VH-VL binders against Uncharacterized protein ycf53 (ycf53). Designs and how they scored, part 11

Target 1, 237 residues: Uncharacterized protein ycf53 (ycf53), of Cyanidium caldarium (Red alga) (o19887)
Amino acid sequence: MNRIRFISLILNLDSCDSNIQEYSRLAYVHDLNKLMDENFVSLLLIILKLAKNSKRLQPTYHNVYLFNLLKSYALSEIDGYVLGHFSRGFVNTLMHYKNAQYETLESLLSANNFFEANKFTQQILLELAGEQSKQRNWMYFTDVHSINHQSVSDLNHLWELYSQGNFGFSIQKRIWISVNKNWKKFWKKIGWINSNSKWLKYPGEFMWAVNAPPGHLPLFNQLRGVYVLEFIFDYYL

## First folded at step 22 (VH-VL; from b4 with heavy chain N105S)

Design g1
Fold by ESMFold2, last read:
Structure g1 (fold): chain C 237 residues (1-237), chain A 120 residues (1-120), chain B 107 residues (1-107)
Amino acid sequence: as target 1 above (237 residues)
Amino acid sequence: QVQLVQSGAEVKKPGASVKVSCETSGYTFTSYGISWVRQAPGHGLEWMGWISAYFGDTNYAQKLQGRVTMTTDTSTSTAYMELRSLRSDDTAVYYCARDEWLSESDFDYWGQGTLVTVSS
Amino acid sequence: DIQMTQSPSSVSASVGDRVTITCRASQGISSWLAWFQHKPGKAPKLLIYSASSLQSGVPSRFSGSGSGTDFTLTISSLQPEDFATYYCQQYNRYPLTFGQGTRLEIK
């Protein structure tokens, strides 16, 4: 890949490859190492800031991954200045999310800290469901009706973007539909129960990395019933 | 306020069965699981298995597979553990303990224990 | 199955002493380990979860540390009510397993 391709990916001017996981593992790292120098990193960041200022940039699997990688190459004070314009987080800055907690969630996801990101997602959902759910530290099934639709969509978008499409309620919904909404088949496909249909032990038997089964994260407690997750799938996605 | 109250001590012959109850109060029974843990005289603690109160799904220690059955009765908020084909080495104090799937806390509330003596 | 081995099997100590108990797992368990206090005739009591997190209502003289295979429970200033048997317990995977116990006795 050449430098024009990197600019195109950051600006979302290229089509998405359906095999993005394979591309992300090999092509980005290899291509970036061949093409990176201090000035190119700074150029990409400046272009990205200009695109942000023009209000034309939308987050994608590609530009989220590339931005996160560019941060690891950024060395100069100019780079630090440009990165300061994304201090709320790359996706948060572009999407203007209203909930300040999404800055913390994005920080955890961008660091691949999926264990803490999962726990923080549960905190956000409890806060959105109201005071009784927050105090109880779990959501009674009717509490889901109080959650703002856009807030769930925003949560899902962050998970989807920072997992290259592997995690999020939307991916879980797709899998759930693919098994004709059969919950036991769904749980097995996303890796919440094992091949013997036994529930996995939290936290140690779950996988906290992007190579987990599709739809593995975020977790949602099914041993209190399926209604809340079903409502999220049916009405908020 | 959370309480787990177990049934009283029992004396059984080898080959018999025992069913220990664990009546719960002070929390929403169907929102948590129950684990069973035993301690033989002069020995440490041994996990036997657990049951989800919502679905009744179980996971038993392999050593006890085929001899143990865990059940719940949601109308009385009570968990049960039945151990069949009793042997003398099943003599132990049996505990129930509350469990929460997707929590980092392990066994936050326990029953008082039930002594089961298997004697010929 | 993951075997949990505690050391020492017993320890004699005086009120005010610092006591350290170790626990080793037969394979890596990350930080998914709990410590329990058990007195005869009473139910076990959860002290520490996730290797180092203090359970609500447990005195701050109790602390835990470690990750992977090697874990430690420390009582910084032993009190009369602390004489008991202490168990580590892994919850990295089923079946859940306990260490054999460490008996803490009055010196």
Scores: ipSAE 0.768, ipTM 0.898, lowest interface PAE 0.9, mean pLDDT 87
Fold by OpenDDE, fold request of step 23:
Structure g1 (fold): chain C 237 residues (1-237), chain A 120 residues (1-120), chain B 107 residues (1-107)
Amino acid sequence: as target 1 above (237 residues)
Amino acid sequence: QVQLVQSGAEVKKPGASVKVSCETSGYTFTSYGISWVRQAPGHGLEWMGWISAYFGDTNYAQKLQGRVTMTTDTSTSTAYMELRSLRSDDTAVYYCARDEWLSESDFDYWGQGTLVTVSS
Amino acid sequence: DIQMTQSPSSVSASVGDRVTITCRASQGISSWLAWFQHKPGKAPKLLIYSASSLQSGVPSRFSGSGSGTDFTLTISSLQPEDFATYYCQQYNRYPLTFGQGTRLEIK
């Protein structure tokens, strides 16, 4: 990849390159990081401003990633612009999420703090499911249906965007379907059980980085039944 | 009101088997797992393995592979640990403890312990 | 396996004393360390998890710190009921392993 390709991707704000294979996609991301210098940062900021002003800016995998890269430079001009236009978070601003918890989640995800993002996601789900679920610290199958559909979609969207399509309930569902909805195969594929079909030890044996297997996060306790997750797959996605 | 109540003390000969029970109450048994830990006289705590109550999936310490079997009975909310081919160095107090898969605060409740003595 | 080494093996202290027990892991375990209290004839009791999180119902005089390989359990002001053996445990990965224990005795 070269600078011309990079600029082309920046200008194509509606593309997420979802057809790129996982390993190739990660390599691609690595190459993008190598191209990021001060000149590119300046150019990227200009493009961001133009895209924002023209109302063409969309929350795509590329845009989220590039925004985070831009923000990571922590230049005064960038900080000022972000504070002025994206203080609630890039995706939250563009999607107009109303739940303040989603700002926190986005902050965690943008920092690649997937461990805390996972924990916080569990908390959000429990709260959405109702007070009884929150008190029990887990959802019953009878409680999960009370969760607002859009809320789950938004949660999933944040996970997908900030993982470059590697994480989220939708990714998990796709993988689940790909193995003919066989749970054991599903758990193996997403890395919740090892090759010997043994459950991993939480949290240390789980991977908390974007290079984890597709569908690895967010976690969901399966050792009390699969029906809640199944319901999420079938009715919320 | 979570409680784990273990079976009574056992005296066994070398080569024999012992099966210790751990009856649970005060919580949803199938939402958790059970870990087993033992303590030999004059020694520290040793993790033996764990079992998920819902699926019955197990993970044993390598040292005990082939000699230990953990099981659960969901109808009675009871976990069992069987240790075979007993040796003198298996003499210990055996504990069951509640263990949740995706939790940072495992072993929050324990049984009272079961003394198993292996002597000729 | 991850080896856990506690120091000291035994400590004598008086009521009101500040007591510190250390635990070292043979490799990095992040913050996935727990502390247990064990009294003779009783079940072990969870005190601290995630290196520094106080278990519900445990007195605030107990605290944990550390990350990576070195961890510390501190009792700010020793009480009569605190004389026991203390164990650290790593749960970073299977198999779970304990330290050899630290016996806290009355001076």
Scores: ipSAE 0.884, ipTM 0.962, lowest interface PAE 0.5, mean pLDDT 92
Fold by OpenDDE, last read:
Structure g1 (fold): chain C 237 residues (1-237), chain A 120 residues (1-120), chain B 107 residues (1-107)
Amino acid sequence: as target 1 above (237 residues)
Amino acid sequence: QVQLVQSGAEVKKPGASVKVSCETSGYTFTSYGISWVRQAPGHGLEWMGWISAYFGDTNYAQKLQGRVTMTTDTSTSTAYMELRSLRSDDTAVYYCARDEWLSESDFDYWGQGTLVTVSS
Amino acid sequence: DIQMTQSPSSVSASVGDRVTITCRASQGISSWLAWFQHKPGKAPKLLIYSASSLQSGVPSRFSGSGSGTDFTLTISSLQPEDFATYYCQQYNRYPLTFGQGTRLEIK
C-alpha cells in the first residue's frame, strides 16, 4: 500500500473497497512503518486534522493504530493536538462515550496494557451488573441482563479496535460459533485451556499481548458456569 | 464464615489407597476450586493439584500423575483427594485450600489438615 | 517449574525485633507471590498476597514487598505468636511452588 492509500484509508475514502478493508494488520503495520518519515508524519497529522474537522475520521482498526503511532513520535505539535482534541481518548472522542471509565479503559488499551485492561473490564462489568454483583465480585446469571446493552457493545468495540480485531466479545462469539458453540473447543481455541485441556494458570500462563490467539481477551471466569458469557454472546452483541 | 473441614487421620500400608475429604461451608462451593497441598515430615509445602468445583476439571502435579484423583461433590460441597499406590514417602499432612481461577488471591482458607501415615 | 528460594532457612529473634525474610523466584512472577505462616499442628495461614497486600485479619506488623524475582516479608515488631515457619509461594504459573521455608525461632 502506498501513501495515497493510507491517506484514503484515514479519510474513509475507500470504505467500499473490500481489499482495503481487509488489509491485514501485519501488512498494514509493516507497510505503514516503511513509509514513515518526518514529512509523512507531518502530512498524516494534517490529514488527521482535516478528517477530524470534516467529521470523516472514524474509529477503525487502522486509524486507531495510526493515531497511536503518531502519538509515539512525541512531537510537540502532535501532543498539543491530541491534548486539545482527543484528551478523552481517540475512540472515546469519536464515539462520544460519556462514561469516564471508558477513558481509563482506552488509556490502558492504548498502552497495550491488556492485563490491566482485562481487570478493569471485569470491574466495569460488575459495576454495570449492579451493586450486589460488585460486592460479591462476580455476576450471577440473574444480574447479567441488568447490564446496559450499549455499555457492553462499547466495551467490545474498544477491545476490538485496540487489538486490531484480535480481542473482544465479538471475536470470542465468532470463534464460539465457529466451533459449533462447543465450550471446550472454544476455550482451547482461544487459549484458556492448553492442548491437554487443562485450564491455564492466571495470570502467567495467559498472553497479555496482541499476538495472543484470537479471542484470548478479555478473560471471563467460566468455572462458575458459562451462562453469563453465553448471555453476553447472544444478547449484547 | 468460610470453613474447610477435613477427614481424620489415616494409617495405610504401602500399595494401598487413601481418600481424604474436605467439606466446605460458608461460601458458594461451585464458584471456586480446591487445591491440595501436603507436607512430609521435615519437608516444606508441596502443591499436589487443584480441581474446579463446577466442572470437576483438574490439574495435577506431574510427579503425582496417575496416582492422584481429585473429585468434588457439589451436593455436599465436599472435595476429595485420592492417592493410590501409597509409599512411605507419601507420609504427610494433607491440606485442602480454597483456590479460585482468575483470582489474585489464592489459598485464603485452609482445612485443618489430615495426617496420612504409610507404614509396613 | 519456577523455583522459589527463601533466605534465611532459619532465623533466631526476640520479641520486639524486626525480622526480614527474603524469597527469590527463578524467573519473573510479577507480583503473584504469597506469604504463609505455618505452625505445627495448624493449617497454613495466608498473610500476604499479591506480594504486598495484607490478608484480612492479619496484623499490620506484617508487610510484603517486591516484584519480579525478589520479594521480602517483614515483621516490624515480632510478637510471641509469630514464631513459626514462613513460606513464600508463587501462583503465577503451574505448578504452584513454595519456598523451602524459613523457621523463625526464639533467640
Scores: ipSAE 0.885, ipTM 0.958, lowest interface PAE 0.5, mean pLDDT 93
Fold by OpenDDE, look of step 22:
Structure g1 (fold): chain C 237 residues (1-237), chain A 120 residues (1-120), chain B 107 residues (1-107)
Amino acid sequence: as target 1 above (237 residues)
Amino acid sequence: QVQLVQSGAEVKKPGASVKVSCETSGYTFTSYGISWVRQAPGHGLEWMGWISAYFGDTNYAQKLQGRVTMTTDTSTSTAYMELRSLRSDDTAVYYCARDEWLSESDFDYWGQGTLVTVSS
Amino acid sequence: DIQMTQSPSSVSASVGDRVTITCRASQGISSWLAWFQHKPGKAPKLLIYSASSLQSGVPSRFSGSGSGTDFTLTISSLQPEDFATYYCQQYNRYPLTFGQGTRLEIK
């Protein structure tokens, strides 16, 4: 990948399949980092501004990563622009999310704080499921019906975008299907059980970084039953 | 209210087996796991292993591998711990405790303990 | 395995005293440390979880602090019912492991 390719992606002139992005995720990230310098950062900021103003800027894996990378340079011009135009978060702004909780979640994800993002995701789901779920501190299968479809989609989208396609319900579902919906095989593949088919200990035995196995996050307490996650897979995705 | 009630004291000969029960109530049994902990006289607490009530999946302490078997009966909300090939150093009070998988607050409820004495 | 080492092994104190018990982990366990009280003939009782969170129903004179490898249980003003053995436990990774215990006795 070259600088011209980056520009085309930012302007949404060239689309990449999510599956292709997932398989080349690490190489993609490496290439992006190699191409970045101060001059290119300045150019990318200009392009970002133009893309934003023309409403051509899309929340893609590339753009989310690039945006975070730009922010990491901590230049006054970038900080000022971000504060003025993306104070609610990159994806929240572009997707026009109305729930303030999604801003908090995006903040955690953008900081690569997957542990807290996971915890907060659980809280969001409980709240969306209703007061009874909140009081119990977990969802029953019957409670899941109360969650609106868009809410689950948005949660999934944030996880997927900020993990470069490595995490999220959609990734989990894909993996689940790939093992013929066999839960034990699924858990092993996503790293919830080890090679000896033993459940990992929360939280120290889990991986809280983007290099975790695909589908590793977010966590669901399926030791209470698989029905909640199954329902999410079947009806929300 | 959450309760864990264990079976009574046992006296066994070396080489024998013992099976301790832990009957639970006051909560959804299959939503949690059960850990077993023992204390030998003059010693501290020792974790023995864990079992998922819903799936029956287990994780045992390495030193007890091959000698311990944990099981559950969801119909009676009861957990069982069997220890085989008993020896004198297995003499201890055995406890069951509620243990959730993805929780920051494990072992919040305990059984009253079961004394197992192994003597010739 | 993660080894948990408590200090001291025993302590003599009087009612009203401030008592401090320490626990050290052989490796970092973040805040996934619990404190238990154990009296003879009774089941262990959870006092503190997540290193510093007070379990429901536990008196406020009990407090926990620390993170990483070093942790502390403090009883601000010892009461007669507090004389017991106390254990720290890490639950960050399997196998779960306890400290050797600290026996708190009457001076």
Scores: ipSAE 0.843, ipTM 0.934, lowest interface PAE 0.5, mean pLDDT 92

